# VH-VL binders against Stromal cell-derived factor 2-like protein (SDF2), part 6

Target 1, 181 residues: Stromal cell-derived factor 2-like protein (SDF2), of Arabidopsis thaliana (Mouse-ear cress) (q93ze8)
Amino acid sequence: VEITYGSAIKLMHEKTKFRLHSHDVPYGSGSGQQSVTGFPGVVDSNSYWIVKPVPGTTEKQGDAVKSGATIRLQHMKTRKWLHSHLHASPISGNLEVSCFGDDTNSDTGDHWKLIIEGSGKTWKQDQRVRLQHIDTSGYLHSHDKKYQRIAGGQQEVCGIREKKADNIWLAAEGVYLPLNE

## First folded at step 15 (VH-VL; from p3 with light chain S94Y)

Design q4
Fold by ESMFold2, look of step 19:
Structure q4 (fold): chain C 181 residues (1-181), chain A 120 residues (1-120), chain B 106 residues (1-106)
Amino acid sequence: as target 1 above (181 residues)
Amino acid sequence: QVQLVQSGAEVKKPGESLKVSCKASGYTFTDYYMHWVRQAPGQGLEWMGIINPDSGYTSYAQKFQGRVTMTRDTSTSTVYMELSSLRSEDTAVYYCARDSRNVGWYEDYWGQGTLVTVSS
Amino acid sequence: SYVLTQPSSVSVAPGQTATISCGGHNIGSKSVHWYQQRPGQSPVLVIYYDSDRPSGIPERFSGSNSGNTATLTISGTQAMDEADYYCQVWDYSYDVFGGGTKLTVL
């Protein structure tokens, strides 16, 4: 199944099987932006992300997402954008990944390059991909390091500049909009 | 061998701008962030900001926001720091310093420093 | 913003152990890095992540960090260790340096 702009998807971390998750709980001191974590359960309304194009491009709802495209990921429930910046992540001190903005407020910190592993030309369900942040050059990353208090039992999600097994993600469950064709 | 070679000393008047260059060699330029740090005579180290040479993305210390601009030229492996509206308090040695691999938030290699004197 | 406090100077005899403190609120939750700056020279990294040494830094340089204090320790201090020493952390989005400590070896 093809991932199209407008689809609402869960992103599963390949190694740990945790889904990319957020909710209206800010990081403590520091950035103060909405936290992003890995969530262990499959049934979770806070793990849906809407695939959106960068403003000012020609891509429309229902278009396929090509390998190498720059995209945004909007958290469905809070309407904030998956974001990164030059702040230390809370547990490992890597690049902080957060949610920022709203339906009318987005900046380049919300831009991610889709990198499809292997020979695929367009993004499909269960395909191994990486998301590289444009501003920081960090890959969306997670690992078996868990929060104990805030988001207890959930894993840290961060950015690192090195390609690792722990920055592979799969589009798993979701509502996939039909391909324009 | 990692080397960071900075432009030569400068003398400036209040109100002018300075622009210091830092040429990197011995490593993949776009793989590492670059910091700028200054040191006034007889004083300690003061962080000014950081640039990602890959994208050109920057983050500045609040004290310098609006006065500092950091840029790079990937074809020459060079970062630049420009500071405008100079005052006597801006007299310092200006250093470029490389962040560690994979973002360690510390400065593993430093340039030789560029003395900028804002006089009279 | 976040402040790191160092003593202005420390004096030791050759062969003795020097300790240089770096105070900060809950600094034990942060990663502390240390730089040596000899007169007229650029800073050089001597300790990172509290206690790790870069290649080429002698084992007599060590570091620790807990509670509200990080410490750089130089055992068997030599005349060549006479320099200014700075502690540093990255406080979420800002690089923060201590004020520096001048180490004098008699």
Scores: ipSAE 0.659, ipTM 0.884, lowest interface PAE 1.8, mean pLDDT 92
Fold by ESMFold2, look of step 21:
Structure q4 (fold): chain C 181 residues (1-181), chain A 120 residues (1-120), chain B 106 residues (1-106)
Amino acid sequence: as target 1 above (181 residues)
Amino acid sequence: QVQLVQSGAEVKKPGESLKVSCKASGYTFTDYYMHWVRQAPGQGLEWMGIINPDSGYTSYAQKFQGRVTMTRDTSTSTVYMELSSLRSEDTAVYYCARDSRNVGWYEDYWGQGTLVTVSS
Amino acid sequence: SYVLTQPSSVSVAPGQTATISCGGHNIGSKSVHWYQQRPGQSPVLVIYYDSDRPSGIPERFSGSNSGNTATLTISGTQAMDEADYYCQVWDYSYDVFGGGTKLTVL
């Protein structure tokens, strides 16, 4: 199944099987922006992300997402964008990954390059991919470092400039819009 | 093997601009952030800002916002720092300094420094 | 605005242990890095992440960080260790350096 612009997907961290998650709880330090974590359960309404093109490009709803495309990921429930910047992440001191903005407020900190592992030309479900942040060059990353109490059992999500096994993600569950003809 | 080689000393008048270059070698230029740090005579180190040579993305210390511009040329592995509207207080040695590979937020290698003197 | 406080100078006899402090509010929750700067030279990283040594830095250099104080320790201090020493943290979005400490070996 092709991942198209407009699809609402869960992104699963390959090594830990945790899904990319966010909710209206800000980081206590750093930016103070909405926190982004890895969530242990499959049944979670806060793990859906809508695939969007960057403004000013020709891609539209239903188009396939090509390898190397720059995209945005909108958190379905809160409408904020997956975001990164030059702030230290809370647990590891890597690049902070947050949710920022809303339907009308988006900036270049919301831009991610899709990198398909292997030879695939378009993004498909269960395909191994990386998401590299345009401004910071950090890869979306997670690891077995967990929040203790408020986000208990959830893992830190951050950005890291080195390619590692821990920055491989898969588009897992979702509502995939049909491919345009 | 890592080297950061900066442009030579300069003498400037108030109101002019300075532009310091920093040429990197011995590593993959676009894999590491670059800081700029200055040091006034007899004083401590003062951070000016950071650039991602891969994207050209910059972040500046508030004190220098509006006067500083950092750029890079990936074809020559060179970063530049320009400071405009110079004052005598801008007399300093200007350093480029590389961040660590894994976003360590510290400066693992430093250029030799560029002395800029601003005098009337 | 986060502030790191260092003593202006520290004096030690050769062979003795030098201790350079770096004070900051809740600095124990931050990663502290240390630089050596000899006169007319650029800074050189000697400690990172509180206590780690870069390759080529002698084992007599060590660091610690807890509470409101980070410390650079030089055991068996030698004349070549005479320099200015700076502590540094990254405070969320910007670098902060201490004011520097002149180590005199006499």
Scores: ipSAE 0.682, ipTM 0.884, lowest interface PAE 1.6, mean pLDDT 92
Fold by ESMFold2 at other seeds, look of step 21:
Structure q4 (fold): chain C 181 residues (1-181), chain A 120 residues (1-120), chain B 106 residues (1-106)
Amino acid sequence: as target 1 above (181 residues)
Amino acid sequence: QVQLVQSGAEVKKPGESLKVSCKASGYTFTDYYMHWVRQAPGQGLEWMGIINPDSGYTSYAQKFQGRVTMTRDTSTSTVYMELSSLRSEDTAVYYCARDSRNVGWYEDYWGQGTLVTVSS
Amino acid sequence: SYVLTQPSSVSVAPGQTATISCGGHNIGSKSVHWYQQRPGQSPVLVIYYDSDRPSGIPERFSGSNSGNTATLTISGTQAMDEADYYCQVWDYSYDVFGGGTKLTVL
């Protein structure tokens, strides 16, 4: 099934099976912005992300997401955007990934390039993809490094500038809006 | 081999601007962040800011915000640092320094330095 | 606002072990990097990630980091090691250098 703009999806880290997660708890250090982690459970209302185009482009709800497109990912429950910047991540000291803004406030730190592994032209469920941050050039990344206290058992999500096996993600569970046409 | 070759020494007057170039070779220019660090005579190292040559995105030390501009030209593999409204306190050797590819937040290779003298 | 504190100077006899400290609040939770600067020259990375050595740096250079102190250790110190040494961390969005330590080999 095609991933369309407006779909609400869970993003699963291929190697660890953890889903991209956020909630209204800020990082205790660094930016102080809303934390983003990998969550081990499949049933989690805080793992839904709405696929949105960059403002001022022609893409509409129901359009397919093409390989190489620049997109935004909005956290469904908190309405903040998946975000990155030149800030050290809490555990590994890589690029911090956070949630920032709201329905009316978004900046270039919310922009991610979709890279489809292989020869696919459009984004489909269970397809191996990378998300490369436009400002920092970091790939959305996770690894088996877990928080001990806050968000215990959840793993760090960060940005890494090199392609690695640990920056492959799959669109897993979700509400997929029908393709236009 | 990795090399960072900077522009030559300059003498400036207070109120002018300086612009130092840093030409990179021996690696993929857009794969690494670039730092700028200065050193006043007899003093320690002072960080000025960082640029992502891939996107042009920058982050500056608070002290220099509003006076510093970092740019790049990917076709010549060159980073530039411009500092405006110069004072005598800006007399220093200015270095470009490369960050690690895997976001190391350390300076693994340094340019030869550019002495800028601001005379009254 | 994060501050790294180094002694201004350290003196050692040839062949002795030199230790250069770098103090900072909870520095053990950060990655510490070290640079050597010989007179009239650019800094050169000698230790990164607390204890790793770039190629071409002698094995007599080592590093450690725990609690509130990181340490650069030079065993079998030689006249060529006479230089200024700087510690450095990345504090969230800022690069922070220590004030520098002048190593004198007598």
Scores: ipSAE 0.626, ipTM 0.874, lowest interface PAE 1.9, mean pLDDT 92
Fold by ESMFold2 at other seeds, fold request of step 22:
Structure q4 (fold): chain C 181 residues (1-181), chain A 120 residues (1-120), chain B 106 residues (1-106)
Amino acid sequence: as target 1 above (181 residues)
Amino acid sequence: QVQLVQSGAEVKKPGESLKVSCKASGYTFTDYYMHWVRQAPGQGLEWMGIINPDSGYTSYAQKFQGRVTMTRDTSTSTVYMELSSLRSEDTAVYYCARDSRNVGWYEDYWGQGTLVTVSS
Amino acid sequence: SYVLTQPSSVSVAPGQTATISCGGHNIGSKSVHWYQQRPGQSPVLVIYYDSDRPSGIPERFSGSNSGNTATLTISGTQAMDEADYYCQVWDYSYDVFGGGTKLTVL
């Protein structure tokens, strides 16, 4: 199934099967922005991300997301945007990935380039993709490094400037809006 | 071989601007962040900011916010640092310094430095 | 706003071990990097991530970091090691350098 603008999806890290997760707990050691982690469970209301276009573009709800498109990902429950910047991540010292802003406040730190692995032209469920942050050039990345204070053994999510196996993600569970004609 | 070659020494008056260039060679220019660090005569190292040459995105030390601008030209593999509203305490050697690959947050190679003298 | 504190100078005899401290609140939880700057020259990285040596840096250079103190150690100190030494951390969004330590080999 096609991933369209307006769809609410879970992003699964291919190697660990953890889902991209956030909630209203700020990083203590980084920017002070809302934390983003990998969550082990499939049933998690805090792992839904709404696919949105960059403001001022012509993409509409229900349009397919093309390979190479710049997008935003809004955390459904908190309404903040998946974000990165030139801050050290808490465990590995890579690029911090956070949630920032709200429904009316977004900046270029919320912009991610969709890179589809293989020959696909549009983003589909279970397609192997990377998300490259526009400002930092870091790929959305996760690994088996866990927070001690986060229940359920949640994993660090960060940005890495190299393509690696650990920056492959799949759109897994979700509510997929129908494709426009 | 990694090299960072900076523009030559300058003499400036208070209120003017300086602009230092740093030409990179021997590596993929857009794969590494670049720092700017200055050193006043007889003093220690003072970080000014960082640029991602790939996107042009910057982050500046709070002390220089509003006076410093860092840019790059990917066609010439060159970063620039401009400091405005100069004062005598801006007399320093200005260095560009490359961050490690994969963002190590340390400076693995340094330019030769550019002395800028601000005479009052 | 994070501050790194270094002694202004350290003197050692040739062949002896020099230690240069870098103090900071909970610095043991940070990665500490060290630079050598000879007079009139640019800084050169000598230690990164507390204890790792770049290629070409002699084994006599070593580093450690725990609690509130990081330490650069130079064993078998030679006249060519006479220089200023700076510690550095990345604190959230900012590079922070220590004030520098002048190593004199007498």
Scores: ipSAE 0.679, ipTM 0.885, lowest interface PAE 1.5, mean pLDDT 92

Design q4
Fold by ESMFold2 at other seeds, fold request of step 22:
Structure q4 (fold): chain C 181 residues (1-181), chain A 120 residues (1-120), chain B 106 residues (1-106)
Amino acid sequence: as target 1 above (181 residues)
Amino acid sequence: QVQLVQSGAEVKKPGESLKVSCKASGYTFTDYYMHWVRQAPGQGLEWMGIINPDSGYTSYAQKFQGRVTMTRDTSTSTVYMELSSLRSEDTAVYYCARDSRNVGWYEDYWGQGTLVTVSS
Amino acid sequence: SYVLTQPSSVSVAPGQTATISCGGHNIGSKSVHWYQQRPGQSPVLVIYYDSDRPSGIPERFSGSNSGNTATLTISGTQAMDEADYYCQVWDYSYDVFGGGTKLTVL
């Protein structure tokens, strides 16, 4: 199944099977922005992300997402954008990944380059991908480092500048909008 | 062999701007963040900011916000730091310093330094 | 703003062990890095992530970090170790350096 702009998807961390998750709980340290974590359960309404183009491009709802495209990911329930910046992440001290902004406020910290592993030209549900942050050059990353109290059992999500096995993601469950003609 | 080669010493008057260059070689320029750190005569190290040479994205120390601009030219593997509205307290040796390959938030290689003297 | 405190100087005899402290509130939760600056030279990284040595740094350089104090330790101190030493952390969005410690080998 083709991932199209406007689709609402879960992003599964390949190595741990945790899904990218957020909710209205700010980081207690660092930026104070809304936290982003890996969630262990498959059934989770806070793990849906809407695939959106960057403003000023020609991409339309229902268009396929090409390898190398710059995209935004909007958290469905809170309407904030998946974001990164030059701040230390809470557990590992890597690049903090957060949710920031709203339906009308977005900046370059919300821009991610889609990198498809292998020879695929468009983003599909069964493909291994990386998401590289434009401003920081960090890859969306997660690992076996878990929160102990707040968000207990959830994994740290951060940015890492090196390609690692732990920055491979798959589009898993979702509402996939039909591909345009 | 990692090298960071900075531009030569400068003498400036108060109110002018300085611009120091830092040319990188021996590694992939866009894979590493670059810090700028200064050291006033007889004083310690003072961090000024960081640039991602890949994107040009920057973050500055609060003290220098509004006066400092960091840029890069990927075709020449060169980072630039410009400090405006100079005053005598800006007399210092200015260093570029490379971050680690992954985000380590420390300076693993340093340029030779550029002395900038600000005097009336 | 986060502050790192170092003694202004430390003196040791040749062959003895030098200990340089770096104080900070809950510094044990941070990663501490150390730089050596010989007179007239650029700083050189000697310890990162509290206790790791870069390639080419002698084993006599070691580091530790716990509670409110990080420590650089130089065993078998030599005349060439006479330099200023700076501790450093990244505090969320900012690099912070200690004030520096002049190591004198007498």
Scores: ipSAE 0.686, ipTM 0.886, lowest interface PAE 1.5, mean pLDDT 92
Fold by ESMFold2, fold request of step 22:
Structure q4 (fold): chain C 181 residues (1-181), chain A 120 residues (1-120), chain B 106 residues (1-106)
Amino acid sequence: as target 1 above (181 residues)
Amino acid sequence: QVQLVQSGAEVKKPGESLKVSCKASGYTFTDYYMHWVRQAPGQGLEWMGIINPDSGYTSYAQKFQGRVTMTRDTSTSTVYMELSSLRSEDTAVYYCARDSRNVGWYEDYWGQGTLVTVSS
Amino acid sequence: SYVLTQPSSVSVAPGQTATISCGGHNIGSKSVHWYQQRPGQSPVLVIYYDSDRPSGIPERFSGSNSGNTATLTISGTQAMDEADYYCQVWDYSYDVFGGGTKLTVL
């Protein structure tokens, strides 16, 4: 099924099967922005992300998301945007990935380029994709490095500038809005 | 072979601007962040900021916010640093320095340095 | 406004072990990098991530980092090691250098 603007999806890290997760817990000694992690379970209300276009574009709800499109991902429960910046991530010292802003406050740090692996033209469920952050050029990335206390059993999510096996994600579970006619 | 070749020494008057170039070769220019670091005579190293040559995105040290501008030209693999409203305290050797491929937050290769003298 | 503190100078006899300290609040939780700068030359990376050596750096250069102190250690110190040495961390969004330590080999 097509991933359309307005769909609320879980993003699964292909290699570890952890889902992209956030909640109202800021990074401690880092930026102070809301933390983003990989969550081990499938049943998790904090793993839903709403696919949104960049403001000022012609894309609307129900439109397909084309390969190479710049998008935003809004955390459903907290309404903050998936974000990155030139700040060291907590465990590995890579690029920090956080949640920032709200329904009315978004900046270029919330912009991600959709890269579809292979020759696909539009984003579909279970398709292998990468998300490359526009400002930092880092790919959304995760790995088998886990938090011990703050988010016990959850994985670090960060940005890495090289394409690696660990920056492939799939749209797994979700509420998929019908494709516009 | 990684090389960072900077523009030549300059002499400036207070109130003018300086602009130093740094041409990269021997690697994929847009894959690595570039730092700028300066060193006043007889003094230590002072970080000025960082640029992502791929996007042009920058982050500056607080001390230089509002005076420094970093840009790049991907067609010539060149990074530029401009410092405005110069004063005698800006007399220094200015270095470009490359970050590591996967962002290590350290400077693995340095340019030869550019001496800029601001006469008071 | 993170601050790294280094001694201004360290003197050692040839063949002896030199240690150069870099003090900072909770520096043990940060990755520390070290640079060598000979007079009139650009800095050269000698240690990164506390203890890793770039290719071409002799094994006599080593590093450690714990608590509030990181240390650069040069064993079998040679005349060519006479230089200024800087420690550096990335503090969240900013590169921070220590004030530098002049190593004299007498």
Scores: ipSAE 0.666, ipTM 0.878, lowest interface PAE 1.7, mean pLDDT 92
Fold by ESMFold2 at other seeds, look of step 19:
Structure q4 (fold): chain C 181 residues (1-181), chain A 120 residues (1-120), chain B 106 residues (1-106)
Amino acid sequence: as target 1 above (181 residues)
Amino acid sequence: QVQLVQSGAEVKKPGESLKVSCKASGYTFTDYYMHWVRQAPGQGLEWMGIINPDSGYTSYAQKFQGRVTMTRDTSTSTVYMELSSLRSEDTAVYYCARDSRNVGWYEDYWGQGTLVTVSS
Amino acid sequence: SYVLTQPSSVSVAPGQTATISCGGHNIGSKSVHWYQQRPGQSPVLVIYYDSDRPSGIPERFSGSNSGNTATLTISGTQAMDEADYYCQVWDYSYDVFGGGTKLTVL
């Protein structure tokens, strides 16, 4: 099934099966922005991300997301945007990934390039993809490194500049809006 | 061989601007962040900011916000640092320095330095 | 606002071991990097990630980091090791350098 703009999806880290998650809990130091982690459970209302186009482009709700498109991912529950910047991540010292802004505040730190692995032309469910941050050039990444104080052993999500097996994600569960085309 | 070759020494007056270039060779220019660090005579190292040459995205030390601009030209593999509203205390050697490939937050190779003297 | 503290100078006899400290609150949780700067020259990386040595740096250079102190150790010191030495961390989004230590080999 096609991933369209407006779809609300869970992004599963291929290697660990943890879902991209955020919560109204800021990082304790450094940026102070809303934390982004990997969550171990499948049933989690804080793992939904709405696929949105970059402002000022012609993409509309229901359009397919083409390979190489620049997109934004809005955290459904908090309305903040998946974000990155030149700031050290909490555990590994890579690039911090956070949630930032709101429905009316977004900047280029919210922009991610969709890279479809293989020959696919449009984004589909269960397809292997990478998300490369435009400002920092870091790939959305996770690994089996966990926060010690968080119940359920949530894992670090960060950015790294090299392509690795640990920066492959799949659109897993979700509410997929019907394709306009 | 990684090389960072900087522009030549400058003499400036207070209120003017400086612009230092740093040409990179021997590696893929857009794969590495670039730092700028200065050193006043007889003083230690002072970090000014960082640029991602791939996107042009920058982050500056608080002290230099509003006075510093870092840019790049990917066609010539060159980064630039511009500092405006110069004062005598801006007299320093200005260095470009490369970050590691996978973000390491340290400076693995340094340019030769550019002496900028600010005096009336 | 993170501060790194170094002694202003350290003196050693040739062939002896020099130690240069870098103090910081909980510095053991950070990755510490060290630079050598000879008079009139650019800094050169000598240690990264607390204890790793770049290619071309002699094995007599080593580093450690725990608690509130990181240490650069130079065994079998030579006259050419006479230089200023700086420790550095990346503090969330900022580079922080220590004030520098002048190593004198007598």
Scores: ipSAE 0.698, ipTM 0.892, lowest interface PAE 1.5, mean pLDDT 92
Fold by ESMFold2, fold request of step 22:
Structure q4 (fold): chain C 181 residues (1-181), chain A 120 residues (1-120), chain B 106 residues (1-106)
Amino acid sequence: as target 1 above (181 residues)
Amino acid sequence: QVQLVQSGAEVKKPGESLKVSCKASGYTFTDYYMHWVRQAPGQGLEWMGIINPDSGYTSYAQKFQGRVTMTRDTSTSTVYMELSSLRSEDTAVYYCARDSRNVGWYEDYWGQGTLVTVSS
Amino acid sequence: SYVLTQPSSVSVAPGQTATISCGGHNIGSKSVHWYQQRPGQSPVLVIYYDSDRPSGIPERFSGSNSGNTATLTISGTQAMDEADYYCQVWDYSYDVFGGGTKLTVL
């Protein structure tokens, strides 16, 4: 199944099977922006992300997402954008990944390059991909480092500038909009 | 083998601009952020800003916002720092300094420094 | 806006332990890095992440960080350790340096 702009998907961390998650709980230290974590459960309404193009481009709802495309990921429940910037992440001191903005407010800190592992030309369900942040060059990353108490049992999500096994993600569950021809 | 080689000393007048280059060698230029830090004579270190050489993304200290511009040329592995509307208080040694491989938020290697003197 | 405070100078006898403090509000929640700058030279990283040493830095350099104070400790202080020392953190979007401490070995 093809991933199209407008689809609402869960992003699963390949190694740990945790899904990319957020909710209206800000980081306690650092930026104070909405936290982004890895969530252990498969059934979770706070793990849906809407695939959106960068504003001012010609991509439209239902278009396939090409390898190397720059995209945004909107958290479905809170409407904020998956975001990164020059702040230390809470546990490991890597690049902080957060949610920021709203339906009408987005900046370049919300822009991610889709990198398809292997030879695929368009993004498909269960395909191994990386998401590289445009401004910081950090790959969306997670690892088996858990929060204590606040978001307990959820794992840190951060940005790492090195390609590693722990920055591979798959589009898993979701509502996939039909492909435009 | 990591080296950061900066351009030579300069003498400037108030109101002019300075531009310092920092050529990196011995590592993958786009894998590491670059900081700029200055030091007025007999004074401490003052951070000016940071650039991601991969994307060209910058973040500047509030004091220099609007006066400083940091750029890079990936083909020559060189970062540049330009400071405009110079004042005598801008007399300092200007350093480029590399961040660690995976964002450590510290400066592990420093250039030799570039003295810029602003006087009439 | 975050401020790091260092004493302007510290004096120690050769062979004794030098302690250089770096004060900051809740600095124990931050990662503290330390630089040595000899006269006429560029700064050199001596401690990062509170207590880690870069390759080539003698084990007599150590660091700690808790509460409102980070500390650089130099045991068996030698004449070559005479330099200015700066602490540094990354706070919010800014790199913040302390004012520097001149270590005199006499």
Scores: ipSAE 0.604, ipTM 0.852, lowest interface PAE 1.8, mean pLDDT 92

